# Designs tried in a protein design chat: VH-VL binders against Collagen alpha-1(XVI) chain (COL16A1). Part 12

Target 1, 182 residues: Collagen alpha-1(XVI) chain (COL16A1), of Homo sapiens (Human) (q07092r50to231)
Amino acid sequence: GFNLIHRLSLMKTSAIKKIRNPKGPLILRLGAAPVTQPTRRVFPRGLPEEFALVLTLLLKKHTHQKTWYLFQVTDANGYPQISLEVNSQERSLELRAQGQDGDFVSCIFPVPQLFDLRWHKLMLSVAGRVASVHVDCSSASSQPLGPRRPMRPVGHVFLGLDAEQGKPVSFDLQQVHIYCDP
Short names: E, the ipSAE of ESMFold2; O, the ipSAE of OpenDDE; V2, 0.75 times the mean of E and O plus 0.25 times the DockQ between their complexes.

## First folded at step 4 (VH-VL)

Design L24 (framework fv_levilimab; at its last look DockQ between E and O 0.03; V2 from the best seeds 0.00; counts 0 for: pae E 10.5 > 2, placed apart)
Fold by OpenDDE, look of step 5:
Structure L24 (fold): chain C 182 residues (1-182), chain A 119 residues (1-119), chain B 111 residues (1-111)
Amino acid sequence: as target 1 above (182 residues)
Amino acid sequence: QVQLVQSGGGLVQPGGSLRLSCAASGFTVSSNYMSWVRQAPGKGLEWVSGIYSGGSTHYGDSVKGRFTISRDNAKNTVYLQLNSLRAEDTAMYYCARSTWFGRSPFDYWGQGTLVTVSS
Amino acid sequence: DIQLTQSPSSVSVSVGERVTIDCKSSQSVLYNNKNYLNWYQQKPGQAPQLLIYWASTRESGVPDRFSGSGSGTDFTLTISSLQAEDAAVYYCQQYYSTPLTFGQGTKLEIK
């Protein structure tokens, strides 16, 4: 798998505050600066057809009325190839990716438990025509997903990007990992 | 081929209501960002409302609390409910499509629907 | 909100001549090396049509005589050789942030 904390150079980003957690791992406080790297640096071989994205995060209260991208990969023109969007109004996640025919394929997951101002482990699993979301290993949902076009190692990877203003979104992060075999 | 066909406009008195429709073909409404843009007679363009693929909605300040954007996925149609209409709401209303979660230009437009608010 | 101001508000030009329309943004619309600025053409009695996006990329089907330039807060739409069918109102529009906003428009007439 890939540790995106390292591949996104989060530890080397001075604008990201590092907070020691006396009861756990280091906390990275995002929102002060854009979190982005060229896709070719993060995923030089692209993103596998089947993968799992795992995050340990705490969503902040001020984001509860916003739509933003928790995770996004763009193409060379800056348009999304794949996105995990947070719909704070509906308290849901939307996985969206380019389909094989050029249209987008997507699925939506209700995740109200993420919005309680507490730490949660979020796992997005994409395997074939099925995408699944697990929260704290106690709640899970599965949705069908149309055929996807392979993600090309072009453009940029983003973490915590506002969908309306294109600004960094404030949230706390302990873990962000991609596994190639969900 | 992408096409947006609008309907639902007309003449209404102040305080009245109308519902505009925008039926899409050639693409899935629920997979795109749909917007309403209006143009008062002889004036410029004004963004009115938008709806994300995920269902989140946005409104211009001038219409907040009065207008509601929605969609019917089965009909592949976007709606704009106009309530508490004012004279200044008189305009040609266009629906428009943008991809990429609304972070792209309006590449396709409806033909427009005229809304006239007058006593 | 981001305000867009176009200049001129109106202009009359002869066929074959060069035309430039300016659009100034109240704040930068540049993000991640992309300018979130579009240009639209609206002919009388018609809906607007996309001409330029990302400040300088022509939409498919748009003639080569149309071009966009600029970055940050200052943008320009150029028609290198005006044609009779180019008579229209032109609008710049930003999609950098919500609410989406348009310039006031520039009316281009043919002499």
Scores: ipSAE 0.012, ipTM 0.607, lowest interface PAE 8.8, mean pLDDT 91
Fold by ESMFold2-Fast, scan of step 4:
Structure L24 (fold): chain C 182 residues (1-182), chain A 119 residues (1-119), chain B 111 residues (1-111)
Amino acid sequence: as target 1 above (182 residues)
Amino acid sequence: QVQLVQSGGGLVQPGGSLRLSCAASGFTVSSNYMSWVRQAPGKGLEWVSGIYSGGSTHYGDSVKGRFTISRDNAKNTVYLQLNSLRAEDTAMYYCARSTWFGRSPFDYWGQGTLVTVSS
Amino acid sequence: DIQLTQSPSSVSVSVGERVTIDCKSSQSVLYNNKNYLNWYQQKPGQAPQLLIYWASTRESGVPDRFSGSGSGTDFTLTISSLQAEDAAVYYCQQYYSTPLTFGQGTKLEIK
């Protein structure tokens, strides 16, 4: 797997606030600076076509009125190769990826439990033609996902990007990992 | 094989209403940012309204409160409801697709529908 | 709101010649090394068609004679060897922020 805190240089970014908890994990508070790296630096071979993205996160009050990308990998032309969008008004996650036929394939997961101002573990799993979202100890939600274009090591990886303004989104993070064996 | 086919439009009096339709094929409207862009006769392009994949809507200041963008996912169609029409709303209205929440270009456009507001 | 100003408003040139169209933004449309600026071509009686996005990336199927350049606030569309079918109005557009805005257009006539 890949530890994205290390690969996105979150610990080395001075604008990301590090909150120490003596009897708990380190908290990273995003929003003050862009979180992005060239894809080749994060995923030298491109994002695996089958993977699990695991985050331990807390959505702040300000995010409850926004549509934004929690995670996104773009292509050389700036289009998303894959994105996980937070729709705060609908309280859902949308996974979008480039399809083999040139259009996007997508699926939507209702996740109202994420919008309670508390810490949650979120897992997105992509395997074959199925995407699944698992929040905490809740049952996993699975959706069909059409055939995708192979991931390429081009463009940029983003974490916490406002969909309308393209500016950083403030939220708290303890863990972000990608596993190649979902 | 992406196609946007528009319908609706016509001549209406000031204060009247019209509903424009934009039927999509070859892709799913709920997976894209869809917009309406208008062009007054002999003039330039003006963005009017957009609807994000998640359902959030945005409007240009000139139409806010009078126009409503919506979609019917089952029919794969985007609508623009025009209310309280004014002479200055006279224009060719285009629907257009963006693959990325308005963060990308309009890569496919409908053929346009003419709206004429005249007494 | 971001205002885009194009120059010239119109230009007449001969087949085979080079033309440049400028687009100036009232504020930077650069974020994370990407310029959120597009160029469209609109022929008489037709809907606009995308030519260039990310300031310099050609849309699939667009001839190599079309190129875009610039960054931040100053952008240029260049057509290096004009053909008769290039007679059209050209528009720049920003997608950095909502409301999305277009330049006023540049009419290109072929002599």
Scores: ipSAE 0.013, ipTM 0.567, lowest interface PAE 8.1, mean pLDDT 86
Fold by ESMFold2, look of step 5:
Structure L24 (fold): chain C 182 residues (1-182), chain A 119 residues (1-119), chain B 111 residues (1-111)
Amino acid sequence: as target 1 above (182 residues)
Amino acid sequence: QVQLVQSGGGLVQPGGSLRLSCAASGFTVSSNYMSWVRQAPGKGLEWVSGIYSGGSTHYGDSVKGRFTISRDNAKNTVYLQLNSLRAEDTAMYYCARSTWFGRSPFDYWGQGTLVTVSS
Amino acid sequence: DIQLTQSPSSVSVSVGERVTIDCKSSQSVLYNNKNYLNWYQQKPGQAPQLLIYWASTRESGVPDRFSGSGSGTDFTLTISSLQAEDAAVYYCQQYYSTPLTFGQGTKLEIK
């Protein structure tokens, strides 16, 4: 699959602190600068209808009061094509994507376990008319998702964007990958 | 302390060229959306061009093909190259920052640089 | 392109009065439950200053007599009790899509 640490140039971004972790992968501390790259660099062919987004992340106490985009792909005008929104007050994720008919389609996943200030593995799977979220090895939720417009390889990809102020959001990251299903 | 210091304006004949500069301090231009907005004497504001944090550029219809926005990240500076200038390009040119990728308001503005195009 | 039309073009009012300035967008600037519409104040010889973003959110340091309202295509800036220092030109601006566009401006004068 696509390693977004490489595709978003996180290791080459001096503003992102890299913290050695003897117990696992290097920790990337996000929030000091925007994490963004042109979509054509990250996803030159766009995203297929089936994909999985996998993150190993640690949400910080400051994010507990925020609504923010964990992951977002825009078009050339900055208009969202697909986004995964963290609603910290409701402790939920909302997936939104452009629908075939112009309206956005969405679904909501409760994820209270992400907000305990510990490391978690989060997987978002999107397959046709169904999206699912898995947290660690013991929690999963699936929701219907309406028909989607194909994601075009234009605009920008973002990781960690405050929905209210449009600023980078602080969190720690060890892994972020996209996998495509056949 | 955020500052935008502009330079490079002046008087030029039609068909001529100028390069405007906008030197930023207190933030990183490559982490923000930077724009040029102009105002003809006695007229309203017109967005001219912008450059996204990822490097993509956009232009107003009246300047497409004649103006080029660019930046030098090492100098923390944004430029606007004005080519094939016309009398209607006479304006005060402002450099402006959005706090984030084009989807936030212009919260900081430079002092303005006057460009006069006169035959 | 999104056109913004302000009304009135000019207004002359006394200190303490309520002033409303309308901004009509040629298409909706609402997306993802946010209105991509700003208001700016520009005094003579100065660069514009941000007043309101997201249609209704007041920028830090802006007096609470300034308020924004509206959604979709129709927006209003209200000054609830005009002060002498509020004499300026006011602009709405959309940042929904490029090209970014401004209204033509509304000149506010004190009688």
Scores: ipSAE 0.007, ipTM 0.534, lowest interface PAE 10.5, mean pLDDT 85
ESMFold2 (binder alone), look of step 5: mean pLDDT 91; pTM 0.937

Design L25 (framework fv_levilimab)
Fold by ESMFold2-Fast, scan of step 4:
Structure L25 (fold): chain C 182 residues (1-182), chain A 122 residues (1-122), chain B 111 residues (1-111)
Amino acid sequence: as target 1 above (182 residues)
Amino acid sequence: QVQLVQSGGGLVQPGGSLRLSCAASGFTVSSNYMSWVRQAPGKGLEWVSGIYSGGSTHYGDSVKGRFTISRDNAKNTVYLQLNSLRAEDTAMYYCARQLYYGSGRYPYFDYWGQGTLVTVSS
Amino acid sequence: DIQLTQSPSSVSVSVGERVTIDCKSSQSVLYSSNNYLNWYQQKPGQAPQLLIYYASTRESGVPDRFSGSGSGTDFTLTISSLQAEDAAVYYCQQYYSTPLTFGQGTKLEIK
């Protein structure tokens, strides 16, 4: 697995506020600076074809008016190889990835529970021809996902990118991790 | 094949209203970002309004409070409601698509409608 | 608002010549690894058509003679060997910030 807080250098970025509450875990407040690294530094062989992305996050009130990328890996030209987008008006997540046949593959997950201004644990799992989203202790939502093109270690990884303007999105994080299927 | 077919428009007096339509085929408007861009006769391009896949809307300062962008998912059509029209709103109005398909979003207008002329004159 | 200024406003050139059109942004349109700057071509009586996006990437179907370059605030569209069909108005456009803005346009006339 990979700890993305470490691999994206969030602890070493002075513009990212570190909020230590004696009663709770360390909180990272994003939005003041871009959260990005070259893909080769984060995923030296590219993002695995099967993985689970786990986040503990809090979506702030102003993000409820926006469409934005929670997680994205681009190619050498800056176009997405894979993206997980927050659609705040529809209260959903959309996973998109380049398909094997030159087409794209995507699936949409309703997640209204994320939009309550509270902390949530979110897991995106991609395995075989299925993608699944699990929020907190609720049952997983699964969607069929077509065959995907292998990810390449080119371009950049982004976390918290405004889909309309490409600017940093302000939200709070406690954990970001990628687990790889053996 | 992707097509944007526009309708509406015409001649109206100052203070009047019009509704422009942009019917899409070959893709789903609710899954993409749609904008209206206008061009006054002999002048350059001016972005007017946009509606993003999640439904958030944005407006240029010159039209804020007077124009409203909307969509009808069942008809796969984007609308621009023009209210309180002024002579300075006389322009060719284009609808344009920002692709949001598969692996993400592409920050450019790859397809444009043919344009709808709006003339505001007494 | 981000203002885009194009130069020249108008240019007349002969078939086969090289032409360059500059676009200057009032602030940087670079975010991370991407320049949110596009170029469009508009022929008389037609809607604009995309030529270049992310400052330097040619849209599918656009001839090789068109190229884009630059980063941050200074951008250039180059037509390496002008053809008669290239007579048009060319616009740069930023997608970095709303409101989205266009340059004032450069009219390219063929002699």
Scores: ipSAE 0.005, ipTM 0.507, lowest interface PAE 10.0, mean pLDDT 84

Design L26 (from L21 with heavy chain V29F S31N N32Y Y33W G98V P99G R100Y Y101P L102H T103W Y107S; framework fv_levilimab; at its last look DockQ between E and O 0.09; V2 from the best seeds 0.00; counts 0 for: pae E 15.4 > 2, placed apart)
Fold by ESMFold2, look of step 5:
Structure L26 (fold): chain C 182 residues (1-182), chain A 118 residues (1-118), chain B 111 residues (1-111)
Amino acid sequence: as target 1 above (182 residues)
Amino acid sequence: QVQLVQSGGGLVQPGGSLRLSCAASGFTFSNYWMSWVRQAPGKGLEWVSGIYSGGSTHYGDSVKGRFTISRDNAKNTVYLQLNSLRAEDTAMYYCARVGYPHWYFDSWGQGTLVTVSS
Amino acid sequence: DIQLTQSPSSVSVSVGERVTIDCKSSQSVLYSSNNYLNWYQQKPGQAPQLLIYWASTRESGVPDRFSGSGSGTDFTLTISSLQAEDAAVYYCQQYYSTPLTFGQGTKLEIK
């Protein structure tokens, strides 16, 4: 699997505050600097059809009313290849990906539990024509997902990008991984 | 046992508005896509609208811009707001649960009649 | 939009006979060996009820005399031995893409 803390150089980015956590990994406080790297550095061969994205994160109250990309990969023109969007007002996640016919395919997952100002483990699994979201050990949902184009190693990867303003979004992070073979 | 209990129908003049409700029980409502399907008297089924578990909405072409689907996950209820009603909107309106994990309408409400007539 | 066309529009048959209802899709609804096509029964004065999903899988409680078949664009619902309670309108429905669409219905009458 890919450790995105490493692949996005988060530990080497001095503008990202690292906060002591005696009980586990350092807390990375995002929002002060953009988190982006070329896709070919993060995913040199793209992503396979089946993968899991796992985050341990803490959403802050100030993201209320915002729509933002928790995770996004663009193509060379800046157009999204795949994205996981947080709709803070609806307290939901939307997965969007380029479809085989050129339009996006998408599905939406309610995640109101993520907005309680506590740490959560979030897993997005994409397999075949189904995408699933799990929060901690206590909730899950699955949604159909239309046929997708493969994600290509072009463009840029973003973590925590405001969809309206194009600015970094504040949240705290302990883990972000991609597993290519669950 | 899955139950969908509908309310809110009635007689309305053209151009009027009406709000339909569908109260759900017997399943984890927030995990399911919900839908409205209508049937004009003596006619077939027409998909009206759907709402994803996370709140994103979709509409049939004949109702876009006039109808609004919404949900309240805390109350386990899905709504259909019908605005700018036309005589052609006269139908029995069914609330339906979209099956998990694949999309089929596996549970239906009892229906509520909307009549649009001057 | 994916359009579904059913045939026949109506049929009148006797108890014990075999009935077939066809559904043709304007686009393939097949993905990775699954056909995203359902069948519903609507008895007089009742809400529709799911019979078949994934083109051929019977919903729980549906009698064995109902079967679905077909793939891609061409689908068939078969009632192998008609019973009196099977008088209804039958609809196919696709869920390959939004908007979700239904066939126009096939009315089955008992004579």
Scores: ipSAE 0.000, ipTM 0.447, lowest interface PAE 15.4, mean pLDDT 84
Fold by OpenDDE, look of step 5:
Structure L26 (fold): chain C 182 residues (1-182), chain A 118 residues (1-118), chain B 111 residues (1-111)
Amino acid sequence: as target 1 above (182 residues)
Amino acid sequence: QVQLVQSGGGLVQPGGSLRLSCAASGFTFSNYWMSWVRQAPGKGLEWVSGIYSGGSTHYGDSVKGRFTISRDNAKNTVYLQLNSLRAEDTAMYYCARVGYPHWYFDSWGQGTLVTVSS
Amino acid sequence: DIQLTQSPSSVSVSVGERVTIDCKSSQSVLYSSNNYLNWYQQKPGQAPQLLIYWASTRESGVPDRFSGSGSGTDFTLTISSLQAEDAAVYYCQQYYSTPLTFGQGTKLEIK
């Protein structure tokens, strides 16, 4: 798998506050600056048909952002290839990706568990035409997903981007990994 | 092909209500955000309201508290409930499909005329 | 709110000529190399249609004579060789932040 903390150069980004956690891994406080890198640097070979995105994160209160992108990959023009969107109002996640026919394919996962201002482990699994979300060990949900275009190693990868204003979103992060062939 | 067909509207008294409908076809409706944009006679375009795939909503300041956008994915339809109508709400109302993830309108309905007059 | 001001408000041009329409925003709509600015065309008696998104990307089906340029606060829609069917009102629109806003429109007439 890929450690996105390293591939996104989060540890080398001065604007990201590093907080020692006496009870666990280092805490990265995002929101002070955009978290982005060229896709060719993060995923030089693209993403496989099947993958899993795993995060250990703490979502904060977002009074001004209803929706934001926890994870997003764009093309060279800034048009999205794949997105994991957080809907703070609905307390849900939405996975969207470019479909084979040019339209977008998507599915929605209710995840109210993430919004209790505590640390959680979030796992998004995409396997063929099924996407699944697992929050800690307490909940799991699977939704159908239409056929997707393969992600191209172009554009940029984003972590924590506001959907309305395109500004950084504040949240805390301990872990972010991509696993292949989940 | 993407198609948006609007219905509803008409003449109404100030303080009255109307419900606009926009039936979508030619695409997976549930995957797209939808929006309403209006145009007063002889004037420019004004964004009115938007709704995400997940149901979250946004409104222009001029219609907040009076208008309600909603969607029925089973019917492939987006609605705009217009309450407490004012003369200045008189306009051609367009429904539009919203591109992802940002707010550009790549498909438009034919428009529905709403006239508020005593 | 982000205000968009177009210039000119109206223009009359002959077929075959080059036309430029400007759109200025009250604040930058640029973030991370992306300009959150669109252009629309509205012909008489019709609904608007998308011409350009991301400031410079042409929508599918839009003729090559249409192009968008600019960045930050200054944007331009260009028609390289005006055709008779291009008579319309053109609008710029920002989606950098809500509320979404449009320019006041530029009416393009054919001489």
Scores: ipSAE 0.024, ipTM 0.558, lowest interface PAE 4.6, mean pLDDT 91
Fold by ESMFold2-Fast, scan of step 4:
Structure L26 (fold): chain C 182 residues (1-182), chain A 118 residues (1-118), chain B 111 residues (1-111)
Amino acid sequence: as target 1 above (182 residues)
Amino acid sequence: QVQLVQSGGGLVQPGGSLRLSCAASGFTFSNYWMSWVRQAPGKGLEWVSGIYSGGSTHYGDSVKGRFTISRDNAKNTVYLQLNSLRAEDTAMYYCARVGYPHWYFDSWGQGTLVTVSS
Amino acid sequence: DIQLTQSPSSVSVSVGERVTIDCKSSQSVLYSSNNYLNWYQQKPGQAPQLLIYWASTRESGVPDRFSGSGSGTDFTLTISSLQAEDAAVYYCQQYYSTPLTFGQGTKLEIK
């Protein structure tokens, strides 16, 4: 698997605030600087076609009025190969990926529980033609996902990108991992 | 392959209303953001409104509170409801498919003329 | 709001010649190595067509004589060898922030 805190250089970015809780985990506060790296440095062969993305996160109050990308991998021209979008008005996550036939394939997961100003563990798994979302200890929500184009090691990886302005979004993180065995 | 076919429009008096429709085919409509862009006669392009795949909406300042964008994914159609029309709203109105993820317009409808006059 | 200013407002050139159209943004549209700027072509009586996105990426089906360049606040659309069918109005557009804005347009006529 990949530890994205390390691969996206979050610990080395001075603009990312490190909040050290006594007896608790380290908290990273994003939003003051872009969180992005070339895809080839994060995923040398591209994002695995089957994977699980695991985050421990807290959505701040001001993000509840935004539509933004929690996670995105672009192609060489800046368009997403895959994205996980937070739609705050709908209280949902939308997964989108480039399809084999040139259209995007997507699925939507209602996640109202993420919008309570508390820490949550979020897992997105993509395997075969199914995508699933787990929040905390809840049951998996599964959706069909159409056939996708192979992932390529081009473009950039983003974490916390405003969908309207393309600027950093402020939220708190404890953990970000990608596993190749979903 | 991608086709956007517009309808609605016409001549309306100031204060009146019109509903524009844009029927999409040749792509998975529910996966794309859609937008309306207008052009006054002999003038340049002005962005009017956009709607995300999930239904969230955005408006240009000149039309906010008067126009409403909506979509019906079962019918592959995006709509623009024009209310409280003014003479300065006279324009050719285009629907457009938004290239993902940001607001560039990779496919355009043929346009629908809206004329506001008495 | 971001304002885009194009120059020239109009130009008349012969088939086979090179033409450049400039677009200046009132503020930078560069973020994370991407320039949030597009170019469109609009022929008389027709809807606009996308030519260039991300400042320099040519849309599929667009002839290679069209190219985009620039970064930050200064952008250029170049047509390396004009063809008769290139007579049109050309628009730049930014998508760095809402409201989305277009340049005023450059009218290109063939002599």
Scores: ipSAE 0.006, ipTM 0.578, lowest interface PAE 9.8, mean pLDDT 86
ESMFold2 (binder alone), look of step 5: mean pLDDT 91; pTM 0.920

Design M21 (framework fv_modakafusp)
Fold by ESMFold2-Fast, scan of step 4:
Structure M21 (fold): chain C 182 residues (1-182), chain A 120 residues (1-120), chain B 107 residues (1-107)
Amino acid sequence: as target 1 above (182 residues)
Amino acid sequence: EVQLVQSGAEVKKPGATVKISCKVSGYTFTSYYMNWVQQAPGKGLEWMGWINPSGGSTDVAEKFQGRVTITADTSTDTAYMELSSLRSEDTAVYYCARGRYPLYYGMDVWGQGTTVTVSS
Amino acid sequence: DIQMTQSPSSLSASVGDRVTITCKASQSISSYVDWYQQKPGKAPKLLIYAASSLQSGVPSRFSGSGSGTDFTFTISSLQPEDIATYYCQQSYSTPWTFGGGTKVEIK
């Protein structure tokens, strides 16, 4: 697996606030600057077809943008190859990916529990024709996902990007990991 | 073929308002941001703002806030930049320029420019 | 706002010379610098994006490098058609800001 905090150089980026808690883990506060790296640097062969993305995050009041990308990998033209999008009005996550026939495939996960101004562990897993979202220890949902095109090591990886304006979105983060098979 | 075609030169008096158009062809208008850039005579480039034609959301540089309105008409594939309360310092060439999403890919297609002269 | 300081303001070089232009950002901007060419009376043309990526259709004699605060643009072998003003631009955070430009002339 990959530690995305390391791969995206979050610890070395001065614009990302590091908030110390003597009794808890280091908190990274995003939003002051874009969090992005070329895809080839993060995923040299592209994001695997099957993966799990694990985040420990806190959505604050100022993260209630209409729609924004929690995680996104673009193609060479800047369009999403895959995105995990937050919809603050619907209190949901949308997974969107480029489909086998060139159209996008997507599925939507209601996650109202993420909007309580508290820390949550979020896992997105993609395997075969199924995507699943797990929130904390007590919540899980699965959705069918259409056939996808292989991910390519082009474009850029983003964390916390406003879908309309391309501006950084503010939220707090403790961990980001990708787990891959094989 | 991707093209951005701007409206013709304007001569305005101080205090007037100017509205410049930028008509696009050869691509899906709502798939790209549209930027506006000012260049005063013999000077460099200065970003004014951008619009996302898909939702109409805009961002405007602080220097131009309150005087610039950027709009888009998706029925005619045309972006507009309106600058009010004109001053002599607003005499410049104004460019529209297409921005790729995400915006760090640079502005890859530019209009030919519109000259605005503000004189009494 | 992020300030982009570009140098030199002008230079004269001979055909075939290596030309180097630099830009310094007032804060770290990772690799989010674009470079443009502007010929007299014409709109700017994108040459380099994301510090080092060559725009499609642009000759390979143009290149860019750098990260953080210090960025360099190079023309490896100057041609007559390269006479123009060159601008850097940070694409890290709005407002987008440009360097002051470098006028390249043939001597």
Scores: ipSAE 0.012, ipTM 0.517, lowest interface PAE 8.1, mean pLDDT 85

